# Ledger of designs, part 466: VHH binders against q9y6x5

Target 1, 379 residues: q9y6x5
Amino acid sequence: LPPKLLLVSFDGFRADYLKNYEFPHLQNFIKEGVLVEHVKNVFITKTFPNHYSIVTGLYEESHGIVANSMYDAVTKKHFSDSNDKDPFWWNEAVPIWVTNQLQENRSSAAAMWPGTDVPIHDTISSYFMNYNSSVSFEERLNNITMWLNNSNPPVTFATLYWEEPDASGHKYGPEDKENMSRVLKKIDDLIGDLVQRLKMLGLWENLNVIITSDHGMTQCSQDRLINLDSCIDHSYYTLIDLSPVAAILPKINRTEVYNKLKNCSPHMNVYLKEDIPNRFYYQHNDRIQPIILVADEGWTIVLNESSQKLGDHGYDNSLPSMHPFLAAHGPAFHKGYKHSTINIVDIYPMMCHILGLKPHPNNGTFGHTKCLLVDQWCI
Below, E stands for the ipSAE of ESMFold2; O stands for the ipSAE of OpenDDE; V2 stands for 0.75 times the mean of E and O plus 0.25 times the DockQ between their complexes.

## First folded at step 23 (VHH)

Design um16 (framework vhh_8dlx_2; at its last look DockQ between E and O 0.87; V2 from the best seeds 0.82)
Fold by ESMFold2, look of step 23:
Structure um16 (fold): chain B 379 residues (1-379), chain A 121 residues (1-121)
Amino acid sequence: as target 1 above (379 residues)
Amino acid sequence: EVQLVESGGGVVQPGRSLRLSCAASGFTFSRYAMHWVRQAPGKGLEWIGNIYEDDETYYNPSLKSLVTISRDDSTNTLYLQMNSLRAEDTAIYYCARHIWGEARTSTFDYWGKGTLVTVSS
């Protein structure tokens, strides 16, 4: 039977947390497996876009989930965390669990990874949980392990999502060492529980496990606000997304809106869609609005109000503060190997290789991850 | 300054209808998407639905046939119409203001104090 893979995300786990905090359980996981110290994610560095990039290998412009908030003017459809289940938004790509379960004698399981409760190309994960933030990590893990052990056809690809340390990173900020130490200790305990459960069920030695994240977190402050209302009247545009990358749909001439915004703050870059830097790979999708505003690291775009957040993400993907890590353990992976960096889109072709799947066209490079894998010559 | 005040709760018989209101102040109401959320005794929060500034609505699929959300921008008021009420609809009902660009952390920045609906025969 083909190898099995469990993909785990702890949302908002900044790469340098590994060196700045203690993780006895995660470090034991890494010691017997592999670590990628920095994963360069995709712009914008937000949750839905980056989780979909992991499972499709595509830049956001190519998979169509270009932000956590989107609007389609033709159909008048809105996308947000609350209303994320319309296949319309997800159908521009084929995520790995769909490809996996369409193979003979295979199924997929999901505990709350973004998109797994949506019928993408009329195909929903074979076993899944509807998203519900109130469901404990233990219950998510119990369902995943039950499905890995008891399914026919067998579950060969499973995924598990957890909201921390992202939620606490927003609340306290990454520089709050006291609160973040407590939060990250709890995360490490959950990783310990994960490994212990896999061992108790006889899965640990023959299941490939990837632990990764979608983005990091940067410190915010009430001293670093960009008041959009001070620069432009709200009647001139529709606001599709706000911070740190605002998405602006002009109601008047686009050039006039641009001119009102271009000098709004020295801490914000204002781009016409065609002028968005090529290195972002963030231009070629109708869901990207005609004007975007990109705040500098640690700056928050607001609407004549204070901000409740002490930490945020979504900034330029070249910033180390936006980068997560990747760790992996299992029969496909070397033991005790550390690698400096990969691109987040590289994870998809690696996972396809491990599972014996033909990848769809994507932006990842298999060669970037070859050194992690025992069946590849690392040169 | 931002304030949200729910009203219209109370004790109601099963099978009846009830209309809840949320009075908004301290912000430009017509600019924001607004949400209804409820919490049954001993349970977590359950999202009911939302309405965007362009009057487009989205609902929790389990409640879609039972509820209607509307807004009146001239009075800064959000409404929840509930029909065919059941004992399981007993909950505290909150209105909440939408925040852009969040996922899996929080979609709401301001909440009302809630209004209690008790469905009892």
Scores: ipSAE 0.797, ipTM 0.917, lowest interface PAE 0.8, mean pLDDT 94
Fold by OpenDDE, look of step 23:
Structure um16 (fold): chain B 379 residues (1-379), chain A 121 residues (1-121)
Amino acid sequence: as target 1 above (379 residues)
Amino acid sequence: EVQLVESGGGVVQPGRSLRLSCAASGFTFSRYAMHWVRQAPGKGLEWIGNIYEDDETYYNPSLKSLVTISRDDSTNTLYLQMNSLRAEDTAIYYCARHIWGEARTSTFDYWGKGTLVTVSS
């Protein structure tokens, strides 16, 4: 039987939550599998970009999902959470579920994972749910496991997405121990439900399961705001994205806009597109705007208003607070092994290996995950 | 203070048209994309469509043929034109302000109180 893989994402699950909170179900999962303590995600550290990086192995400049909010100046199209269904935005890369179906005549399944309800390269997941935040985790899980168990051709790759603890992180801030404890307990319970469901269906021993996240969360404060309106008149630019990485489309001369913003705050770096640091791999795409503003950790870029968020993400991807974790269990993985760090783009070639797929060109390094796999040498 | 106030709702017969308005105040309206959403009795929130600062519009595919969104920045007003109304269009309709950079959890930062539209023969 072909190998099967379930990829699960809990949005905004900061890596160090594992150290600061109790996760009996997740810890049991880890105990019988593997853990990567920190996953260095891609810049910007936002939901759509990072989820697409997981399933493509590409940096954001390469797969074209460069933010949760995008604008293409040539076509004058906009991208956001509410209008993410245009293949135009996704077709610069080939996600693994498409590869899975096209290379091996297999089926893929998806529950709410970004991009899975869009035909990409004229291919859509064999089984999928249109995104709906009102659908419970249980229902998502039930559908995924049903498809994994009863599909023809068999589902060999499946994705499952859940919006917590990101939503709560934004609302309460990651430093709110009381509220976040409650939220994270619920997440652990959901992991318990996942494991139980797989066991009940007889899938647990044969299914490879990856539990990961796209980014972490940092504490924000009303005392750490950067007001753009104090630096530049709003008539001089169009705002494409705001915080913590603002995307600026000048309406006047770019240099003039830059000069007005460059000294706006000591807690914000201002980059012309060509001057964006190479380490971000965030330059070579037309969807990246002419000027970007990058706030320091914990600082929020605002217009002439206050922020409603107590937590946020999107910051420098080298910051530990932005890093998620990866745990995995199944016949492809060792038991009781912990690894310190990988890059988020490394997940793609690993998944391709597990599934026996030929990976598309990607930025991942298979060597970084060899120690997690039972069939590989670990030096 | 940011305020959004919907108006124009009421009881209407099937097949009729209705235009909803959303009056915005407390912020620079022209700088923000705006959304319309609705909630039918016993159902979840449904996204209708949005309009960006440059007047580019996007719609729920299931509703595209029935709705038109527009804005007047001079009066800080958002509009929703609905045509050929059906019983299933009965809902509370909300206007909401777009928040940049959010995904899945907090697409909107401010909401109106909503206006009820009842389609009944």
Scores: ipSAE 0.800, ipTM 0.913, lowest interface PAE 0.7, mean pLDDT 95
ESMFold2 (binder alone), look of step 23: mean pLDDT 83; pTM 0.831

Design um17 (framework vhh_8dlx_2; at its last read DockQ between E and O 0.90; V2 from the best seeds 0.88)
Fold by OpenDDE, fold request of step 25:
Structure um17 (fold): chain B 379 residues (1-379), chain A 121 residues (1-121)
Amino acid sequence: as target 1 above (379 residues)
Amino acid sequence: EVQLVESGGGVVQPGRSLRLSCAASGFTFSRYAMHWVRQAPGKGLEWIGNIYEDDETYYNPSLKSLVTISRDDSTNTLYLQMNSLRAEDTAIYYCARHIWGEARTSKFDYWGKGTLVTVSS
């Protein structure tokens, strides 16, 4: 039988939550599998871009999902959470579920993973749920496990997405110990439910399961605001994205806009597109706007208003607060092994290996994950 | 203070048309994308559509043929034109201000109080 892989994402699960809170179920999962303590995600550290990087192995400039809010100046199209189903935005890359279906006589399944309800390169996940935040984890899990168990051709790759603890992180801030403890306990309980369900169905021993996240969360404050309206009149530009990485589309001369913004705050770096640091791999895409503003950790860019968020993400991907974790269990993985760090793009070639797929060109390094895998040499 | 005030709701017969308005104040309306959403009795929130600052519009595919969203930046007003109304279109209709950069969380930072539309014979 072909190997099977379930990829699970808990949105906004900051890596150090594992050190600061109790996760009995997740710890048991880790004990019987592997843990990567820190996953360096891609810049910008937002939901759509990073989830797509996980399943493509590409930097954002390469797969084309460069933010949660995008604008294409040529077609005048907009991208957001409300309008994310146009294949135009996703077709610059091939996600693993498409590869899985095209390379082998196999099926893919998805419970609300970004992009899975969209036909990409004229291929949509064999089984999928339309995104609906009101659908319970249980229902998502039930569908995924049903598809994994009863599909023909068999489902060999499945994704499961959950919105927490991201939403709560935004609301409470990651430093709210009382509220976040409650939230994270619920997440651990869901992991318990997942494991129990897999065991009950006889899938646990044969299914490879990866539990990861797209980004972390940093504490925000009303005392750390950057007001763009204090620096530039709104008539001089169109705002494509705001905080913590603002995307600026000038309505006047770009240089003039840049000059108005470059010294707006000591807690914000302003880049012309061509001057964006190479380490971000965030330059070579037309969907990246002519000017970007990058706020320092914990600072919020606002438009003459306060912010209701006590936590946020999207900052420099080198910041530990932005990093998620990765845990895995199954026949492909060692037991009781912990690894320090990988890049989020490294997950893709690893998953391809597990599934026996030929990966598309990607930015991941398979060598970074070899120590996690039973069939590989660990140097 | 940011305020959104919906109006134009009421009781209407099936097949009729209705135009809702949303009056915005307390912020620079012209720079924000705006959304319409609705809440039917006993159902969850349903996204209707949005309009960006450049007047580009996007709609729920299930409603696209029945609704048109427009805006007048000179009067800070958002509009929802609804045609061929059905009983299932009975709901409280809300306008909401777009929030940048959010995904799979709250898509809006401000809402109106809503206006009730009742479609009945």
Scores: ipSAE 0.915, ipTM 0.961, lowest interface PAE 0.5, mean pLDDT 96
Fold by ESMFold2, fold request of step 25:
Structure um17 (fold): chain B 379 residues (1-379), chain A 121 residues (1-121)
Amino acid sequence: as target 1 above (379 residues)
Amino acid sequence: EVQLVESGGGVVQPGRSLRLSCAASGFTFSRYAMHWVRQAPGKGLEWIGNIYEDDETYYNPSLKSLVTISRDDSTNTLYLQMNSLRAEDTAIYYCARHIWGEARTSKFDYWGKGTLVTVSS
């Protein structure tokens, strides 16, 4: 019987929330499983790119989802959260649910993980929900558990996505203890409901469960704005993405646009594509625009307007504030083990190992996750 | 101050067509993607579609054959053409301004007040 895996993401769950807030249900989950205290995610530290990196093991330049907002000059196609369904954007990689369900006698299920309602390489998740933010966590969980228990061929890999604490982190900022405490308590209750549901259905002992996130959150302020319109006439470029990593498509000579921007703010780094730091692994894809602007942590790039955000993400992936955590429980995992850090791309080869799948070429390192697994020698 | 003002709503008979307008002010309209969203009585928000600054359009698949979005940058106006209206198209219709780089959270930073469309005999 093949092992089963449920992958859960709570969007924008900053790693140090675990130390700064109370999570009785998540702490019980960790106590009986494993914790990775910090997961180093990929640049840019945005939702679609990092969710796709988890399930492909690839840097953004390699899987092609390089931002939440993209433009392709050859086809004139735009990508955004509202129009994210064109397989064109997703087809530069093969996510684990496609590989899984193409195996004999296996299927995959999805409750709203980015990309699971798209036919990638003409293959859509065997069971899925179309994305709809109005669908409760309880309904998402009910569908996932029904599919895990009642499907033929059996569901061996399932994903479940929830929008919090990201939505509230943007609204309140991570430093708002009162509001974030209330939000995070609700999330811990949802984790309690998840575990209780799995126990009641007889799934808990034989299902591997990973609870993770795509990125963290940092505090923003009206005192930390970079007004792009004060530095360059908007007619000289097309704006593809704004903050905190702006993507600039010049309409005039690229060097002239660069020169107008390079001294715009001491709190913003301006890169020609070929000069983007190698450590970002963010250069070798046509969807990365000729000029990017990278704001310092907590700074917001604006178009001569105030900012409504009190928290944001997308910054340099070396920043601890951008890092999520990973917790896991199930027959594949040790009990009571804590690990300091892995790379987010390492999650994919670990999941392939658990499921007995041959990983596609990727940027992850299986050795980084060996200590989490009962069947591996940790030296 | 960013303002979006919808107009053109009212009572229409089934099978008829209707064009809604959204007048934009307080920002450089021509650089923004713009969206139409509706809310039927007792239901949640439903995205209708958008139009980018280069006139590229994207639509909710369930509505794609029934609606057309256009823009006139010289008058800072967004349009929604609806054809073959049905009772289920009764809703408040909103225009909204695009936010770059958002995913799975608030998609729009400014909304109009909405215009009511009632489809009945």
Scores: ipSAE 0.838, ipTM 0.931, lowest interface PAE 0.7, mean pLDDT 94
ESMFold2, look of step 23: ipSAE 0.810; ipTM 0.919
ESMFold2 (binder alone), look of step 23: mean pLDDT 84; pTM 0.839
OpenDDE, look of step 23: ipSAE 0.858; ipTM 0.935
ESMFold2, look of step 24: ipSAE 0.790; ipTM 0.911
ESMFold2 (binder alone), look of step 24: mean pLDDT 84; pTM 0.845
OpenDDE, look of step 24: ipSAE 0.860; ipTM 0.935
ESMFold2, fold request of step 25: ipSAE 0.833, 0.833; ipTM 0.928, 0.929
ESMFold2 (binder alone), fold request of step 25: mean pLDDT 84, 84, 84; pTM 0.837, 0.839, 0.843
OpenDDE, fold request of step 25: ipSAE 0.908, 0.912; ipTM 0.958, 0.960
ESMFold2, last read: ipSAE 0.833, 0.813, 0.805; ipTM 0.928, 0.922, 0.917
ESMFold2 (binder alone), last read: mean pLDDT 84, 84, 84; pTM 0.842, 0.840, 0.843
OpenDDE, last read: ipSAE 0.905, 0.913, 0.907; ipTM 0.956, 0.960, 0.957

Design um18 (framework vhh_8dlx_2; at its last look DockQ between E and O 0.72; V2 from the best seeds 0.63)
Fold by ESMFold2, look of step 23:
Structure um18 (fold): chain B 379 residues (1-379), chain A 121 residues (1-121)
Amino acid sequence: as target 1 above (379 residues)
Amino acid sequence: EVQLVESGGGVVQPGRSLRLSCAASGFTFSRYAMHWVRQAPGKGLEWIGNIYEDDETYYNPSLKSLVTISRDDSTNTLYLQMNSLRAEDTAIYYCARHIWGEARTSNFDYWGKGTLVTVSS
């Protein structure tokens, strides 16, 4: 049968949690497979954009999911977590589950990875769960393993998404060792359950498994707030996204809005769209607003209110606190190999290689991941 | 302080229509998207829909033909119109304020206390 791949994301799993907390089950998974210690993700370092970058190999400006909150002025369409199902938003790219099930006699399965319950290019994952945060990890895993074992055409690509440690990272902050230790222990137990379930069902030896994440988490504080209402009248702009990267649609002359904001805080960079640093690859899409505000690490942009968050992400993708990890195990991967870093967009061409799929044009570099793979010349 | 107060709930017979209100105070209502959410007895929360500051609306596909959301920025009031009510529409109905840029594990930042709608003969 064709090679099979399970892609797992634990949202908001900062790379250095591996060094600062104990993960007996994940460390055993790594020992028998490969580890990439730091994955450089894409700007902005938010959930929807980075999950779509993993499965498309594209920068956000190229795949069109440029934030968790978006607005299109031409069509007057809004995008948010509550209303994320319009294919309009997702159709600027082709995610790997679509390619997998269209190019060969194959199926794809999904347990809540962003976009897998949307008919992208009129194609929805062959088996999927509609997003529902109340569904347990066990139920998600049960569905995925059932589909991997019992589907015709066979499921060759599957995804599984879990909300932790992101949810707890926002609630407690990454520096809360007591609460984060408890949260991360539970996640390690879930990884143990995943591996045990795959072994019990006879899947472990022939299934490639990638465990990764979309971003990290940085500590926030009530002492590090940037109050936009103190700098600009709210009637002068429409707010499309707030923190830590605010997206500003001017209602008056753009230069006037920029001038009111540029000196608002020394802890915030203010960019006209054409002045956004090239290293962000975050300029060439109509969904990127005319002005963006980029808070410094650990700073929160607010509207004359206190912040509820103790941890956040979305900051500059050069920050180590924003970087996740990648671990993998299976017949395609070496055993006991550690690699320092890859770009998150490199995951897509690697997955296409493992599955024998022709990748769509993308920003990833297959050569960056060759050392992870048993069938490749590393040098 | 941000406050959201629902009203207009009560007992109503099947097949009838009902309009709920949510009075907002303590923030600039006109700049925020607003949501309606309900919880049936013994069930989880169910998102009904939202309305953005520009009056664009989005609905739960399962409810789209049955509900209409509107707003009046001059009175800081959010509305939910429900038509052809059924017994399964019995629930506590909440209004909630939108959070920008949240995904997957985020809740709305402010909730009303809810108003009970009971659909029974």
Scores: ipSAE 0.813, ipTM 0.918, lowest interface PAE 0.8, mean pLDDT 94
Fold by OpenDDE, look of step 23:
Structure um18 (fold): chain B 379 residues (1-379), chain A 121 residues (1-121)
Amino acid sequence: as target 1 above (379 residues)
Amino acid sequence: EVQLVESGGGVVQPGRSLRLSCAASGFTFSRYAMHWVRQAPGKGLEWIGNIYEDDETYYNPSLKSLVTISRDDSTNTLYLQMNSLRAEDTAIYYCARHIWGEARTSNFDYWGKGTLVTVSS
């Protein structure tokens, strides 16, 4: 039987939650599998970009999903989490579920993973759910496991996405121990449900399961605000994205806009597109706006009328608070092995290896994950 | 204080048209993308469409032929024109303000209280 892989994402699961909270089900999962303690994600550290990086192995400038909110000046198209169905935005890369179907004549399944309800390169997941945040985890899990168990051609790759603990992190802030404990307990219970369901169906021993996340969460405060309206008149630019990385489309001369913003706050770096630091791999795409503003950790870029969240993400991807974790279990993985860190783009070549797929050109390094795999030599 | 107030709802017969309004206050309306969503009885939220600051519009494909979204920045008003209404269009209709870069569950930072549309013969 061909190898099977289930990729699960809990949005906004900060890596150090594992150290600061109790996860009996997840810890059991880890005990019988592997753990990567920190995953360095891609800049910007947002949901759509990072989820697409996981399944493509590409930096954001390469796969073209450069933010949760995008604007293409040529076509005048907009992208948002409420408007993400145009293949135009996704076709700059080939996600693994498409590769899985096209290379091996296999089926893929998806429950709410970003991009899975869009035909990419004229290919859509064999089984998928239209995104609906109101659909319960149970229902998503039931569909995924049903497809994994009863499909022809067989489903060999499946994705499962859940919006927590991100939503709660935004609402309560990651430092709210009381509320986040409650939320994270529920997440652990969902992991318990996942494992139980797989066992009940007889899938547990043969299915490879990866549990990961796209980014972490940092604490925000009313005392750490950067108000753009104090620095520049809103008539001089169009705002494409706001915080913590603002995307600025000038309506007047770019240099003038830049000069008005460059000294706006000591807690914000202002970059012309060509001056964006190389380490971000966030320059070579037309969808990146002419000016970006990057707030320091914990600082929020606001307009006068903007609402304030207690937690946020999207900051420098070198910050530990932005890092998710990766845990995995199954015949492809060792048992009881812990690894310190990988890059999020490294997940793609690993998954391709597990599934026996030829990876598309990517930015990942298979060597970084060899120690997680039973069939590889680990030096 | 940011406020969104929907109006124009009511009971209408099938096949009729209805125009909903959303009055915005407490913020610079012209700077924000706005959305319409609805919730039918016993069902989850359904995205209808949105309009951006530059008047570009996008719609739910299932509803595209039936709805038109527009805005008047001079009066801080968002509109939803609905044509050929059906019984299944019965719902509470909400307008919401878009917040940039948010996850799907927190994409909108302000909501109206909604206006009820009942399509019944």
Scores: ipSAE 0.383, ipTM 0.738, lowest interface PAE 1.7, mean pLDDT 94
ESMFold2 (binder alone), look of step 23: mean pLDDT 83; pTM 0.832

